# Ledger of designs, part 3: VH-VL binders against DNA polymerase type-X family protein pol4 (pol4)

Target 1, 98 residues: DNA polymerase type-X family protein pol4 (pol4), of Schizosaccharomyces pombe (q09693r1to98)
Amino acid sequence: MKILASSTNYVLHNRLSNSQYEDARSKIVNFGGEFTNDAAKADYIFVNYSQINRVRRELRTIGTPLETCVSCKLIVKIDWLNEPKESLTPGNPYVIWH

## First folded at step 1 (VH-VL)

Design b7 (framework fv_nezutatug)
Fold by ESMFold2-Fast, scan of step 1:
Structure b7 (fold): chain C 98 residues (1-98), chain A 120 residues (1-120), chain B 107 residues (1-107)
Amino acid sequence: as target 1 above (98 residues)
Amino acid sequence: QVQLQESGPGLVKPSQTLSLTCTVSGYSISSGYYWHWIRQHPGKGLEWIGSIYHSGSTDYNPSLKSLVTISADTSKNQFSLKLSSVTAADTAVYYCARHKYYGSGRFDYWGQGTTVTVSS
Amino acid sequence: DIQMTQSPSSVSASVGDRVTITCKASQGISRWVAWYQQKPGKAPEPLIYAASSLQSGVPSRFSGSGSGTDFTLTISSLQPEDFATYYCQQANSFPLTFGQGTKLEIK
């Protein structure tokens, strides 16, 4: 069973080392998810931030303002990928935007 | 149906830049897939070079480091590869291909391939 | 990088034979393997994806299995058009990597 099955996922590289970024991508795929390099196409955006306003600024900087993402469901702290035992719902402690 | 076609010079001199273009028909590059360059050395297997998404976002094989640049021109429905400082080791058949990316993806459509020889 | 190692490098078989080709990943890649067939002078064509899913239009004599690090492509009853080189590819991690290829030849 794969917890991210059928989802399209984006990882915001900011504040991640290259090793952390590749580890996150690998985990997403191992959990059944598809990876995209276009944040606007993502169901879930994984970030190394705890504050939503900082994420909004970074997404604008890379040309993909959050308000333009019609498919976006959740913004999730990257740490969730280390412990993905619970479903990705708005009440999940790792979810910072819904 | 989706078709991909490579174009570019068949002979490149050592130390120069190899430039190839892939023209896509039957599908818009802006419609959601990733667009890739793959090469095949004589007598060897397949080597992934890199990919681009229509937004301009790229991924490159770390083994090629700073030598590779991929770009897209959505108005022409094309994407291109530039490989700098070529050597005889870059002699290969170059393919462009489409992939969903990771997970259940696969290279579902390929160009016919273009042979590039690096020789003086 | 994840290394994909195919076995054997070449195999000789007769029409009607059952043929198996194995692919081993240097790290766990879940089920994210695709298999391709390449005929001389042609681009590769997909056969199998996600280890065991048959690509649309591919004959049912082709099947895939495996998970983790060990994967197998099987041709249940070899046909003349199946003599080709076969490649596995992992889609688990960046960069995407291919096996070295297995050449299937007429015995």
Scores: ipSAE 0.007, ipTM 0.611, lowest interface PAE 11.3, mean pLDDT 85

Design b8 (framework fv_nezutatug)
Fold by ESMFold2-Fast, scan of step 1:
Structure b8 (fold): chain C 98 residues (1-98), chain A 121 residues (1-121), chain B 107 residues (1-107)
Amino acid sequence: as target 1 above (98 residues)
Amino acid sequence: QVQLQESGPGLVKPSQTLSLTCTVSGYSISTGYYWHWIRQHPGKGLEWIGSIYHSGSTDYNPSLKSLVTISADTSKNQFSLKLSSVTAADTAVYYCARAPLYEDSGYFDYWGQGTTVTVSS
Amino acid sequence: DIQMTQSPSSVSASVGDRVTITCKASQSISSWVAWYQQKPGKAPEPLIYDASSLQSGVPSRFSGSGSGTDFTLTISSLQPEDFATYYCQQYDSFPWTFGQGTKLEIK
């Protein structure tokens, strides 16, 4: 359905097996998104976390603090990729930061 | 496959600096894992001290203030703990441990055997 | 800091018994709980992560459950090698904290 058209997307590997990570990558491409391995270039960052402070810490560890990420629009729970019923906006229940 | 081994002095005098080293074999510390120090006081259970990622990024338990320093030497596949101004309360068994990033760096899947440290005059 | 409280502090049981150990967090920690087994003179060994996921190589008689604040470790049929102290640990929020331990001893 191309619900991620024109977006650049990053997947935070933490809490994901290699298989889950590759599955998420494939889903992003299938939904029309571009994939990047540089979080600093992402519009959306997909994570297997429910709490933003965990994500902040992990992004800081990989050299891309959320506080300095000018491209970053949303942090999204990875579960959204399993059945994306609604667009990614700040009001979406899978969005944990905007 | 992965083994962790603690080493350091078993007896330290009050006010001195405790120095411990963890040697990792069967796995490179220059990977996607965090490396931790955890101690066990007699009767208290387990207390997390701090962690390091091979980039040099560290996290310390706030209860230990500025008394803790953790460093890594990737060429020797080792990481080390320095605890300054020790007191009798620092008497414990000290463990090094590994945690995978995919479990928020907080699940310890491999542990060293532990080294006993006594702080006494 | 999040406090982890285990109950009971000690439990006496016989081989073949079903044993249940509980762990309570002072605030909601979702499923971010691990369980460790420690035998006298040895380092803790991982048993369970993410509240209910069994560590590779751990016997299936061990299971974990719970979410939020209340967590349980169950041994379905106690074996002689299971007499040890068990610790829960939260890794929801920094700093990581452990329970005080539950000693499983021979009845």
Scores: ipSAE 0.014, ipTM 0.589, lowest interface PAE 8.0, mean pLDDT 86

Design b9 (framework fv_nezutatug)
Fold by ESMFold2-Fast, scan of step 1:
Structure b9 (fold): chain C 98 residues (1-98), chain A 122 residues (1-122), chain B 107 residues (1-107)
Amino acid sequence: as target 1 above (98 residues)
Amino acid sequence: QVQLQESGPGLVKPSQTLSLTCTVSGYSISSGHYWHWIRQHPGKGLEWIGSIYYSGSTDYNPSLKSLVTISADTSKNQFSLKLSSVTAADTAVYYCARESYYDTSGHWFDPWGQGTTVTVSS
Amino acid sequence: DIQMTQSPSSVSASVGDRVTITCKASQGISSWVAWYQQKPGKAPEPLIYAASSLQSGVPSRFSGSGSGTDFTLTISSLQPEDFATYYCQQGNSFPYTFGQGTKLEIK
């Protein structure tokens, strides 16, 4: 029913407006997920990027902790929150890192 | 092929509301892109006005936030701009544009509408 | 707001010339820069995205480079159809901002 049930989720807000960030947060809650402000505790990290190497270069430049995420399972394109059709697994085309 | 077309009155009187519509063809606005309004003052550069996602989520340029409203009509595949209390400073060419991503992530505009000229005068 | 400053404001050049246009951001924006070409009476068309990626269908004589605060658009061998105004744009954060434009004119 709720496709993010039992998950802890983080939204990387760089390159997102406040409205985009709040929209993503609302969708996560509506899909049954819990929200965290600590990327290291997240199961899924939602980002507005298509390429993992580009994400890594960008994040190193701004000093974010994504590369050090201890509990991080998957980095997911934020577009997946727009009517998800299948669960988040490494084979999902919206998953860009695992 | 995605095409955008602006429409609306070319002349608006000072203090009135400017209303423009962007009609999208060859693509559904509910498919997950952000849709934008951008304007260009005569002989000047480009100014971003704001954006909308089909869910109704909007972002506005802070310089215009109290004056601008953007809305979307998914049944007509259109999104619209209302700019209230216009002055001569709002005379510009107005463009609608899609924020593109596809094979790369990024925030750039592709495609653009052809633009519509709006003159604010009495 | 992130300020984008282009230089020069205008360039006079001849067909076959190498032309360079620069864009400076008021704060670090990594590689989140796009470049557009605008011809009189037409909408801007994208040339480069993500600082260095060539838009599909754009001739290979156009290239972009840079990261952080300093970005460059290069036309390696100017053609007659390249005489236009060029704009940079940052896509790092809202509000999105553009440079003031560089007009490329025939010498």
Scores: ipSAE 0.006, ipTM 0.604, lowest interface PAE 11.9, mean pLDDT 81

Design c10 (framework fv_libivirumab)
Fold by ESMFold2-Fast, scan of step 1:
Structure c10 (fold): chain C 98 residues (1-98), chain A 125 residues (1-125), chain B 112 residues (1-112)
Amino acid sequence: as target 1 above (98 residues)
Amino acid sequence: QVQLVESGGGVVRPGRSLRLSCAASGFTFSSYGINWVRQAPGKGLEWVAIISYDGSNKYYRDSVKGRFTISRDDSKNTLYLQMNSLRTEDTAVYYCARGSYYDILTGYYEAFDIWGLGTTVTVSS
Amino acid sequence: DIVMTQSPLSLSVTPGEPASISCRSSQSLLDSNGYNYLDWYLQKPGHSPQLLIYLGSNRASGVPDRFSGSGSGTEYTLKISRVEAEDVGVYYCMQALQTPHTFGQGTKLEIK
């Protein structure tokens, strides 16, 4: 369904093959979201790792604030796109930063 | 002395709930991420969940997602694992273990260096 | 998920002889920061696990220098230069590169 309706989404390409990256982009559009190449414009940032320090380093490199929610951006584990059951809120187990 | 002490284990029937606690002492609890690791009788170690030092990030193994919730109360130096919809395959000794990957400013890694003694959970009819 | 495979599953050693345990990962544990995210743990009979080696080759505090870790990428080795009676137990490797963190199936070390 449209569980990502009215959202702008960014996918961090690191640790994804080209096919995984395109699959994630396709799923975002299929769930009603829009895709952006600019992480600063995203409401949700999808990442394929579970290590917090690596997520911090790579997102800091692209200028995204990790410790403070500016415009309430959420960092989401990409696995959520395989079976989205609940909206992306700070209480969602796939939300790794907010 | 740096210690982690688990409690809350017991015997329950399938489908029921149980809450485990892990009490920390001898270190600044709020500075560390903490893990739950379990071990079924006669089997190997199996990682269950982690909570970050600030409580903002939580990760789970797939088989417990939606059933288990990890949380912490830094005012009590205590970690929790709420276990709902328990299954017989959840039968294990549950350990809490200190460790995190929040070290980008110092350049060092925090391995699972301190473990509790474990608390036993038995799920049977 | 990253699959960790240990070899051998059991090992019997005469005291004073060396022991070697291998650990293979289904994908590289070498991160972009140059670290190998592979840890080794020992569980003595009736005890909780204890950390031996972290980040591939670093000995944990209090761990004797007869223990050493080596390897990179997908192949890692734990070596004990001279096995002592207190080294009996089950040895586990664990990948710490990503969650879920996964352990090898364990290697039981016994004294002859």
Scores: ipSAE 0.000, ipTM 0.552, lowest interface PAE 13.7, mean pLDDT 81

Design c11 (framework fv_libivirumab)
Fold by ESMFold2-Fast, scan of step 1:
Structure c11 (fold): chain C 98 residues (1-98), chain A 123 residues (1-123), chain B 112 residues (1-112)
Amino acid sequence: as target 1 above (98 residues)
Amino acid sequence: QVQLVESGGGVVRPGRSLRLSCAASGFTFRSYGINWVRQAPGKGLEWVAIISYDGSNKYYRDSVKGRFTISRDDSKNTLYLQMNSLRTEDTAVYYCARDTFEYSGYDSYFDYWGLGTTVTVSS
Amino acid sequence: DIVMTQSPLSLSVTPGEPASISCRSSQSLLHSYGYNYLDWYLQKPGHSPQLLIYLGSTRASGVPDRFSGSGSGTEYTLKISRVEAEDVGVYYCMQALQTPYTFGQGTKLEIK
């Protein structure tokens, strides 16, 4: 039913204020998702980036290279959480990597 | 012409502090991540810390966590390493090294290195 | 942490002879797109380290073509086809897949 049901989600803190980060976490839970502090456990990683190469470098810096993340399915722009209308699939315009 | 120049090394007793600086020129400093790498006398290279291009990500080798702090001041094109509670095993030449952070998409490699600054921790 | 192991730790060669240095990682550095996250650095006596090869096999700007990198996964090799006097120094491999970045212990190349 809920749009993030049965998903484990991580928020990349980079480029977010503490307030924006906490807001994103609350929205994920309100939309039915589980939140994790460990990117390596996430199905979806929410980011305040439009460029996948920047995200790839930041994830490597925190010890979770995208290249070796077995659980990682999608990298999603954080803005999707403001008005989620469509499911997270590779064709969604907020998805920048799959 | 890309240049990195380290300074701030010296001789101190265990438990003291030093702040290292790395002055950058010849490139857009704010666009690159920078690493600190050290080398003890007669020993190999040892990675110490990284700071991302925007300063939001900082990571350290375990032996310096809680003692060392990496930071940057993009208005001065300068990288810093604040070293507290120094130990004899921190004795080394300290290099700053530029990551190809903005232009790399698939790898991190240290394309330019400074000349190093020497830190000696002895009683 | 990923452990990097080099062999040999030292080698002596006559000028004009080839040299080969091996580097082993404790886990695969191969990416699904075929990239190998391994770099080679050279530190000449009294000098700072310099980038020699990145992504396993790509020569850095200004590096002579007598240097070549090869290998994949956990086993990598740096080869010098004809050693020159200016090649003396300590060679280091480094994995660039994840932090903490880790170096091999170094291989010292000397001229006979």
Scores: ipSAE 0.005, ipTM 0.638, lowest interface PAE 11.0, mean pLDDT 87

Design c2 (framework fv_libivirumab)
Fold by ESMFold2-Fast, scan of step 1:
Structure c2 (fold): chain C 98 residues (1-98), chain A 120 residues (1-120), chain B 112 residues (1-112)
Amino acid sequence: as target 1 above (98 residues)
Amino acid sequence: QVQLVESGGGVVRPGRSLRLSCAASGFTFSDYAINWVRQAPGKGLEWVAIIWYDGSNKYYRDSVKGRFTISRDDSKNTLYLQMNSLRTEDTAVYYCARVEYSSSYWFDPWGLGTTVTVSS
Amino acid sequence: DIVMTQSPLSLSVTPGEPASISCRSSQSLLHSNGYTYLDWYLQKPGHSPQLLIYLGSNRASGVPDRFSGSGSGTEYTLKISRVEAEDVGVYYCMQALQTPLTFGQGTKLEIK
């Protein structure tokens, strides 16, 4: 399944073990996505958080404020990678960019 | 448990100053942007000012720019509105309201309001 | 500034009957991120405003399913499928697309 085809993806390391982080990276590639180490280039940012303000703080800590992201489109709960059944749109329950 | 309580309202003459406070409890104050919204007697709701969760951005209604200053003290879980050069048209009930998840999305909860009367 | 216009300004409804309130914005409230930045609030007599609907059509926690929000572009509607006594108050739409944040004039709902 190539559900992330043509997307550039970033995984926010915070709240993830190294194995969870690498697992997420592998799943992104397996679903057809490109991985990036630069959050500002990402179409999707995968996080282990429920609230956008926490994501904003963590992104500022790594030098990439969400407000200055040129291409950052959606913040997605990392659990979506375990069983992605639908595309990432604002209506998807795993999307927390509110 | 999640609540906001305003205080500091009163009766003052035009040209004077008042400082309003909004005390937050039951949530992590530093994670949220907070607004001030006012309502003149018998009138509708009017947005006044917002401060972002980290204090980095502040926006104001044009009619209060240069006169009102919004600020926050996260160590005290308290939001402030410093109101200088008050005018009769500033007479209103002032509410603070939490912004769910980010600035400009939606307001929940709202405080009980504090009354400001500017009369000569 | 985005101007928000509500209609009607007041309406009286028999309990159990439906009610509909319209809100018009001077420009589209659809953001490039796909969300529609229109919210609805209710202010019951003697109370603070409370959130009913956010981002066009999403019900806030605790809001009964008899309330629904719809619309697109510049025209939005709040519907109450069957009005109850506790629904009395003033309803406001608000745009959160850009500062200054702006509210409609309000629509007063009364029971016949």
Scores: ipSAE 0.006, ipTM 0.601, lowest interface PAE 11.9, mean pLDDT 85

Design c3 (framework fv_libivirumab)
Fold by ESMFold2-Fast, scan of step 1:
Parts: sequence; C-alpha cells; structure tokens
Structure c3 (fold): chain C 98 residues (1-98), chain A 121 residues (1-121), chain B 112 residues (1-112)
Amino acid sequence: as target 1 above (98 residues)
Amino acid sequence: QVQLVESGGGVVRPGRSLRLSCAASGFTFSNYGINWVRQAPGKGLEWVAIISYDGSEKYYRDSVKGRFTISRDDSKNTLYLQMNSLRTEDTAVYYCAREGYTYGFDYFDYWGLGTTVTVSS
Amino acid sequence: DIVMTQSPLSLSVTPGEPASISCRSSQSLLYSNGYNYLDWYLQKPGHSPQLLIYLGSYRASGVPDRFSGSGSGTEYTLKISRVEAEDVGVYYCMQALETPYTFGQGTKLEIK
C-alpha cells in the first residue's frame, strides 16, 4: 500500500511557486493520495511554514479554521513530500499540528 | 463547558486607570481571538477591541485608541484590557466575547457575565 | 464605519404571534465569497448577549428553528414564527464585515 493511500490531501499554495505547488500535487498522487482543492475535505494539509500560528491565520482566510475542521488530522511541512520515509503520525518531525 | 469570567471593574474618577481581566476555561484559549464589548447603562452594545488568536493583530474603536490596550497571556488563559485616562463616557458593563467561527467567518459564540466600570466625579 | 439601523425599536406581541425585526447597513455586507457578514444576538433581561444567527441565515447551536434570518446586501430580517415567553429581550444585529464591528441600536421584544 502506498504511503498516502486512503488519504485526502490539500496543499496550501502560500509561499510556494506554481512549479513547487504542482510538484507537491504530483507527489501526493504518486504516493497514493487523493488531491483536493478544498482544505475542509483534507485529512492532511501540506504547508511551506514551520510556525503553526501562521498556518492557522492562512487557513482561517480560506475558510478552514483548524478548530472547526472535522476532516483535518495533521498539518505537515511540505518538505516531507521530498523524502517521505516515515509515516505521518503526531510524533513525525514534519508534523506541526495534530 | 466554555466559560469566560470578567473581573477588575470598579468605581473611579475621570483620568484614572483600570485593568480588566477575562479568565477563560473549557477550551484551548490560544486558538481563539477574543473581543471586548461594552454596554452603557440603558444603552445598546458597543464593540471596543479585538485581539487575534496569536496576538499579532489588535483593533480598537476610535474613541479608545491611545487610551485602551488589549493583551493576552496564553499561559494564564487570560485576556486583559488596560484602560487609561478614563472618561465618564467609558461607564459601562464590559463583556469579553470569544470569536467562534465556521469556515473562517467570525461571530461571538460565547460571552462572559460582564464587569461594571463606573467613571464618575 | 458601517452604520447599522434597526426597526422597529420595540415590539409587543401575544404568545404564538409572529415577530419580525429589520436591520439595514450603510454598506453592503455581501462579500465576494458569497457570505453576508451579519449576525443577530439576543440579550434577555439581566443576562449577557447570546448568539442567534450568524452569516445572515445560519442558526447557532441550540437555537430553535422558529428563529430565521434572511436578507442580503444592505437589508436583513430576523423572524420569529411563533413568539414564546422566553424570547423576551433586546435583539441586536451586528456587522462582522470589517472593524470596527458595529451593532444596531437594538429592538426590545415584550410579551403582552
């Protein structure tokens, strides 16, 4: 089973070039995940941020506050997609919110 | 249960200062922006100030700018309103109100019981 | 600043009768995302305000379905299909489109 199998994934475009965004999208699909343009439907949200407070602010702007996102499980640093050797659990160093 | 409890009100003369506190419990305080709303005796509701969940954004009604300062201490789950140079027109019950939200759109979902500030000669 | 104007300022109704309160904004509260940034609050005698309706028409948790909000742009209405004794209090609309957030002057609802 691929590492993102059975997951719905969103990429926060902020701080990414268009090519980085499209690269992240293709990696998600290659790792078995589904891609969504609706953050409120995502299990995992990939971001180019290290500080959760900035992510919270950006997600509120697009209508998906973490406190009310029923589907949302993890916020993950985009760098994880470059070399996804460990599963996405709260203990993973690329996970900045759970 | 979500609770907000205001304190620090009192009776003071014009020109004096008061610091109001709003103690929060029953939710993750650091995830929410909080507002101060006041109500003068027999009058309607008047928004005073807001502080964002991360403390980076603060906004005030014009009549209190430069006199009132909103702040938060997430380690104590407490919101503050420092009120300097008080005027008789600041006399009101002061409520703190949490900004709840659905899909990123704010509304005041929980309110405290209020604390009374009276500024008189 | 956006000015909010309510009418009427007071209502007196018999239990079971409908009630309707209007709220007008000096600027459109319909944002480009399709939402109307108007909330309705009720302050019962001796109590703090409580949320009834948010984003123009959505009922807050625990609010009975006899309360409904409608309208768009600059004209909004709160309706109570059949007023009950516990509905007594002052109703306020508030715009949440931009700071400073502003309230209407309030509408007092009393039971005859």
Scores: ipSAE 0.000, ipTM 0.568, lowest interface PAE 15.1, mean pLDDT 86

Design c4 (framework fv_libivirumab)
Fold by ESMFold2-Fast, scan of step 1:
Structure c4 (fold): chain C 98 residues (1-98), chain A 122 residues (1-122), chain B 112 residues (1-112)
Amino acid sequence: as target 1 above (98 residues)
Amino acid sequence: QVQLVESGGGVVRPGRSLRLSCAASGFTFSSYAINWVRQAPGKGLEWVAIISYDGSNKYYRDSVKGRFTISRDDSKNTLYLQMNSLRTEDTAVYYCARAYEDWGSGYNFDYWGLGTTVTVSS
Amino acid sequence: DIVMTQSPLSLSVTPGEPASISCRSSQSLLHSNGYNYLDWYLQKPGHSPQLLIYLGSDRASGVPDRFSGSGSGTEYTLKISRVEAEDVGVYYCMQALQTPWTFGQGTKLEIK
């Protein structure tokens, strides 16, 4: 599957077990995406949160405030990786910020 | 304004069934995990069940497994709790409560309904 | 299951004085992500429970800053700096680390 082709992706480790984090990383690569350990380089940031203000807090903590992230396009709930049928657009129900 | 309104409670004999409903408004219902929490008369709070935002994951306290079923109908913004084989110890006020964040990794109950009373007596 | 124990079971406070409630968990609530998964709730007489504090120390929306949460691991404290009449009710801690979610037995706060 190539649904993440040409995208650079970051996984916010908070609220994920090490197993969940590695599973998400593996799925991103399998779906054609590039994985980065630098949130400031990501197009899409995958998170195990429903509330965007929690994500903002965590991103500030790791030195990548969402409000100043030029590359950042979407914040996406991690569960989208379990069964990605629809592409990542602002209208996708797994997208919590754009 | 976020609101949760429970209904469906009543007085029943042991072994009977009831279906509780929780009508949600003022937020995007399909984006949140929702819980059922109960409180027996004069006792503390006891968690009963959770359903994930997309309905794919459900968890129950051990004492209700196999008897209670949590479900949701996002087209109606409504949560359900089907309670079968009711026991005297199931007597409680039942609240629905919204999880602020997704289940399984920690969360909080940021909004609660008013509760609906279930009485199981012989 | 994680067992939550509160102390005291009840306390009576003169308005304007501070109050302190403790909560102990049978297992650490500190997750590998660095967060303490403990919530505090207040149930006023005749009302539904309401969220006061989450993740050990974060105040919920609309909760006055006279409420504060502290602690880590297995020992947590809820403090009210200046108790007001509207604070009467039963306070519950809850571990939000893993299912089944479990509550303490409750602490009843009364005004003298």
Scores: ipSAE 0.000, ipTM 0.576, lowest interface PAE 13.9, mean pLDDT 86

Design c5 (framework fv_libivirumab)
Fold by ESMFold2-Fast, scan of step 1:
Structure c5 (fold): chain C 98 residues (1-98), chain A 123 residues (1-123), chain B 112 residues (1-112)
Amino acid sequence: as target 1 above (98 residues)
Amino acid sequence: QVQLVESGGGVVRPGRSLRLSCAASGFTFSSYGINWVRQAPGKGLEWVAIIWYDGSDKYYRDSVKGRFTISRDDSKNTLYLQMNSLRTEDTAVYYCARDEGYYDSSGYLFDYWGLGTTVTVSS
Amino acid sequence: DIVMTQSPLSLSVTPGEPASISCRSSQSLLHTNGYNYLDWYLQKPGHSPQLLIYLGSNRASGVPDRFSGSGSGTEYTLKISRVEAEDVGVYYCMQGLQTPYTFGQGTKLEIK
C-alpha cells in the first residue's frame, strides 16, 4: 500500500533548495500523501534539520506555531522520503518530534 | 556539553528582593525556552515560571505573579529571575531547566537542569 | 490547576526486585494531537532532578531499558523491572499539558 495514504503533508522550505523542495513534494504525492501549503493542516511536517526548537522558531516565523497545530502529529527529517522502509511512528529514527 | 549554572541566591528578610541568574553554555541558548523550578527544604518540586525562546511569552505560577519577573539576555546566554516582596514560603533551592519554550507543549521535557542556588527568606 | 497525585509516597525494595509507581491527574493529559503530556523525573540524593520518561512512555537518552512508562488520560505508571542500588532517590511525575506545570508529591525509593 501507499505508505503516506490518508495523510496531509507539509514541507518546511527552510534549508532546502528549490529542487529539493519540489523533489520532496513529488515523493509525498507518489507515496500516496496529500500535499498542503498550510502547515496548520498537516499531519506530518518534513524538515531538513534535526533541531526541534529551530523547527518551532521557523513555524512561528511563518505564522503557524506548533501549539496552534491541532492536526500536527509528527515532524520528520526529509531524508525519510528517500528510503521510506518503515512507517512513520514516534519510534522511527527520522521522527524528531511527536 | 550542556551546562546551566545558577547564582544570586542568599539569605534575606521578608519583603526584600533578590535577582537570580542562570548562565547557559554548550547549546544555542536563543533556541530554547527555559524554566525556573524550586524545591523547599525536604519538599517536592514546584514549577515557578517559563520564558519562551524568543522572550515573547512568559508564564508564572499564581503565588509569584506580580512579585517575580522572568527575563533573558541572549547576547549573554543568561536567564534571570527578579524576585520582589519575598515571603518565607519562597525559601527553596531554585533550579533553571531547559525545554522547548511553547506554551502548548513546553515544560513536558526538562532535559537539562542546573545545580541550583539556595534562597532563604527568614526573619 | 491540574493536581498530580502519586502513590505510594515511599517504597522500599530489595535489589533485583521490581518496583511500580502510580501517578494520577485531576484531568486528562491526553492532548488532541494524540500525546499524553506526562513526564517522569528522578532526583538522586544531593543531585538535581534528571529526566527519565517523557510524553508518557518515551525513555530519555541514556536511561536504562529497565525503566518503562505507561498509561493514558488520567492514570500513569512508572515501572522498574529490576531495581539497582543506583536507582535510589525521589521519583516525580509532572504534567506539561498546561501552565502552571505541576509535579506529583514524589515517591521515595529506598533499598532494603
Scores: ipSAE 0.000, ipTM 0.562, lowest interface PAE 13.4, mean pLDDT 84

Design c6 (framework fv_libivirumab)
Fold by ESMFold2-Fast, scan of step 1:
Structure c6 (fold): chain C 98 residues (1-98), chain A 124 residues (1-124), chain B 112 residues (1-112)
Amino acid sequence: as target 1 above (98 residues)
Amino acid sequence: QVQLVESGGGVVRPGRSLRLSCAASGFTFSTYGINWVRQAPGKGLEWVAIISYDGSNKYYRDSVKGRFTISRDDSKNTLYLQMNSLRTEDTAVYYCARGLWFGEDYYYYGMDVWGLGTTVTVSS
Amino acid sequence: DIVMTQSPLSLSVTPGEPASISCRSSQSLLHSNGYNYLDWYLQKPGHSPQLLIYLGSNRASGVPDRFSGSGSGTEYTLKISRVEAEDVGVYYCMQALQTPFTFGQGTKLEIK
């Protein structure tokens, strides 16, 4: 079982170059996850931010306020995809919101 | 691999319309802003229009405002340029070109992938 | 609109010699994010344009290191340290700081 199996994943474009965004998408698929262009459908949202309030602002800007995202389980720092050693749980150091 | 392919050019009379298409393959189309750039025979490059990655921002050169409309259909990985009220000065090879960005503030730069172009000739 | 002015408009170079092209903008291209929104393109005869340099000084993927971009604000330079036959074509600077994006007139590089 791959580490992102059975998950739907979104990557927040903000602060990522196009190559970083494509790399993140490729890694998600390689780790067994499904990719979505709709943040409101995501289980996990990957971001290049360390501060949750900045992420809240950006998600509101794209029409998917975190407060109204029923599907959203975790907001995860994008660099977790470089070295995914542990499953995504609230205790993971790359998880900034749950 | 990573490609943009333009189509829809042709010969048309002044005042008529043409719709150009730009088909993308080999990359995630929905994450890029795409430009239209034209070049009249023997002349330099002229930027025409850009559409942001999400389609929310569209910008045009002044001479085509109100006549040209840029749009995208991410389900088909295709960019469009609807060209109405064509003028002889619109005669050019039309290129689509992928714009890089940092993923914030909608500032695009560095067109790194270009199609081969489609020729539009407006003559009377 | 921001006006882009290139100099010279034509240049003939012996292979192996350096070449330099200047580009001036009618207003600063330095954004508050610290980047200069000036790009350089090459159009080889009969080909589509290709990106050489983006954001003032960054070489695009696959571009040889003999190409370099420098400058800030309103004055920019593209340098080729050793011109090769394959470098023939028309060079354009372009500003992407604000729409409409604008190109310079182009500089034609010929081999002697």
Scores: ipSAE 0.000, ipTM 0.619, lowest interface PAE 12.3, mean pLDDT 87

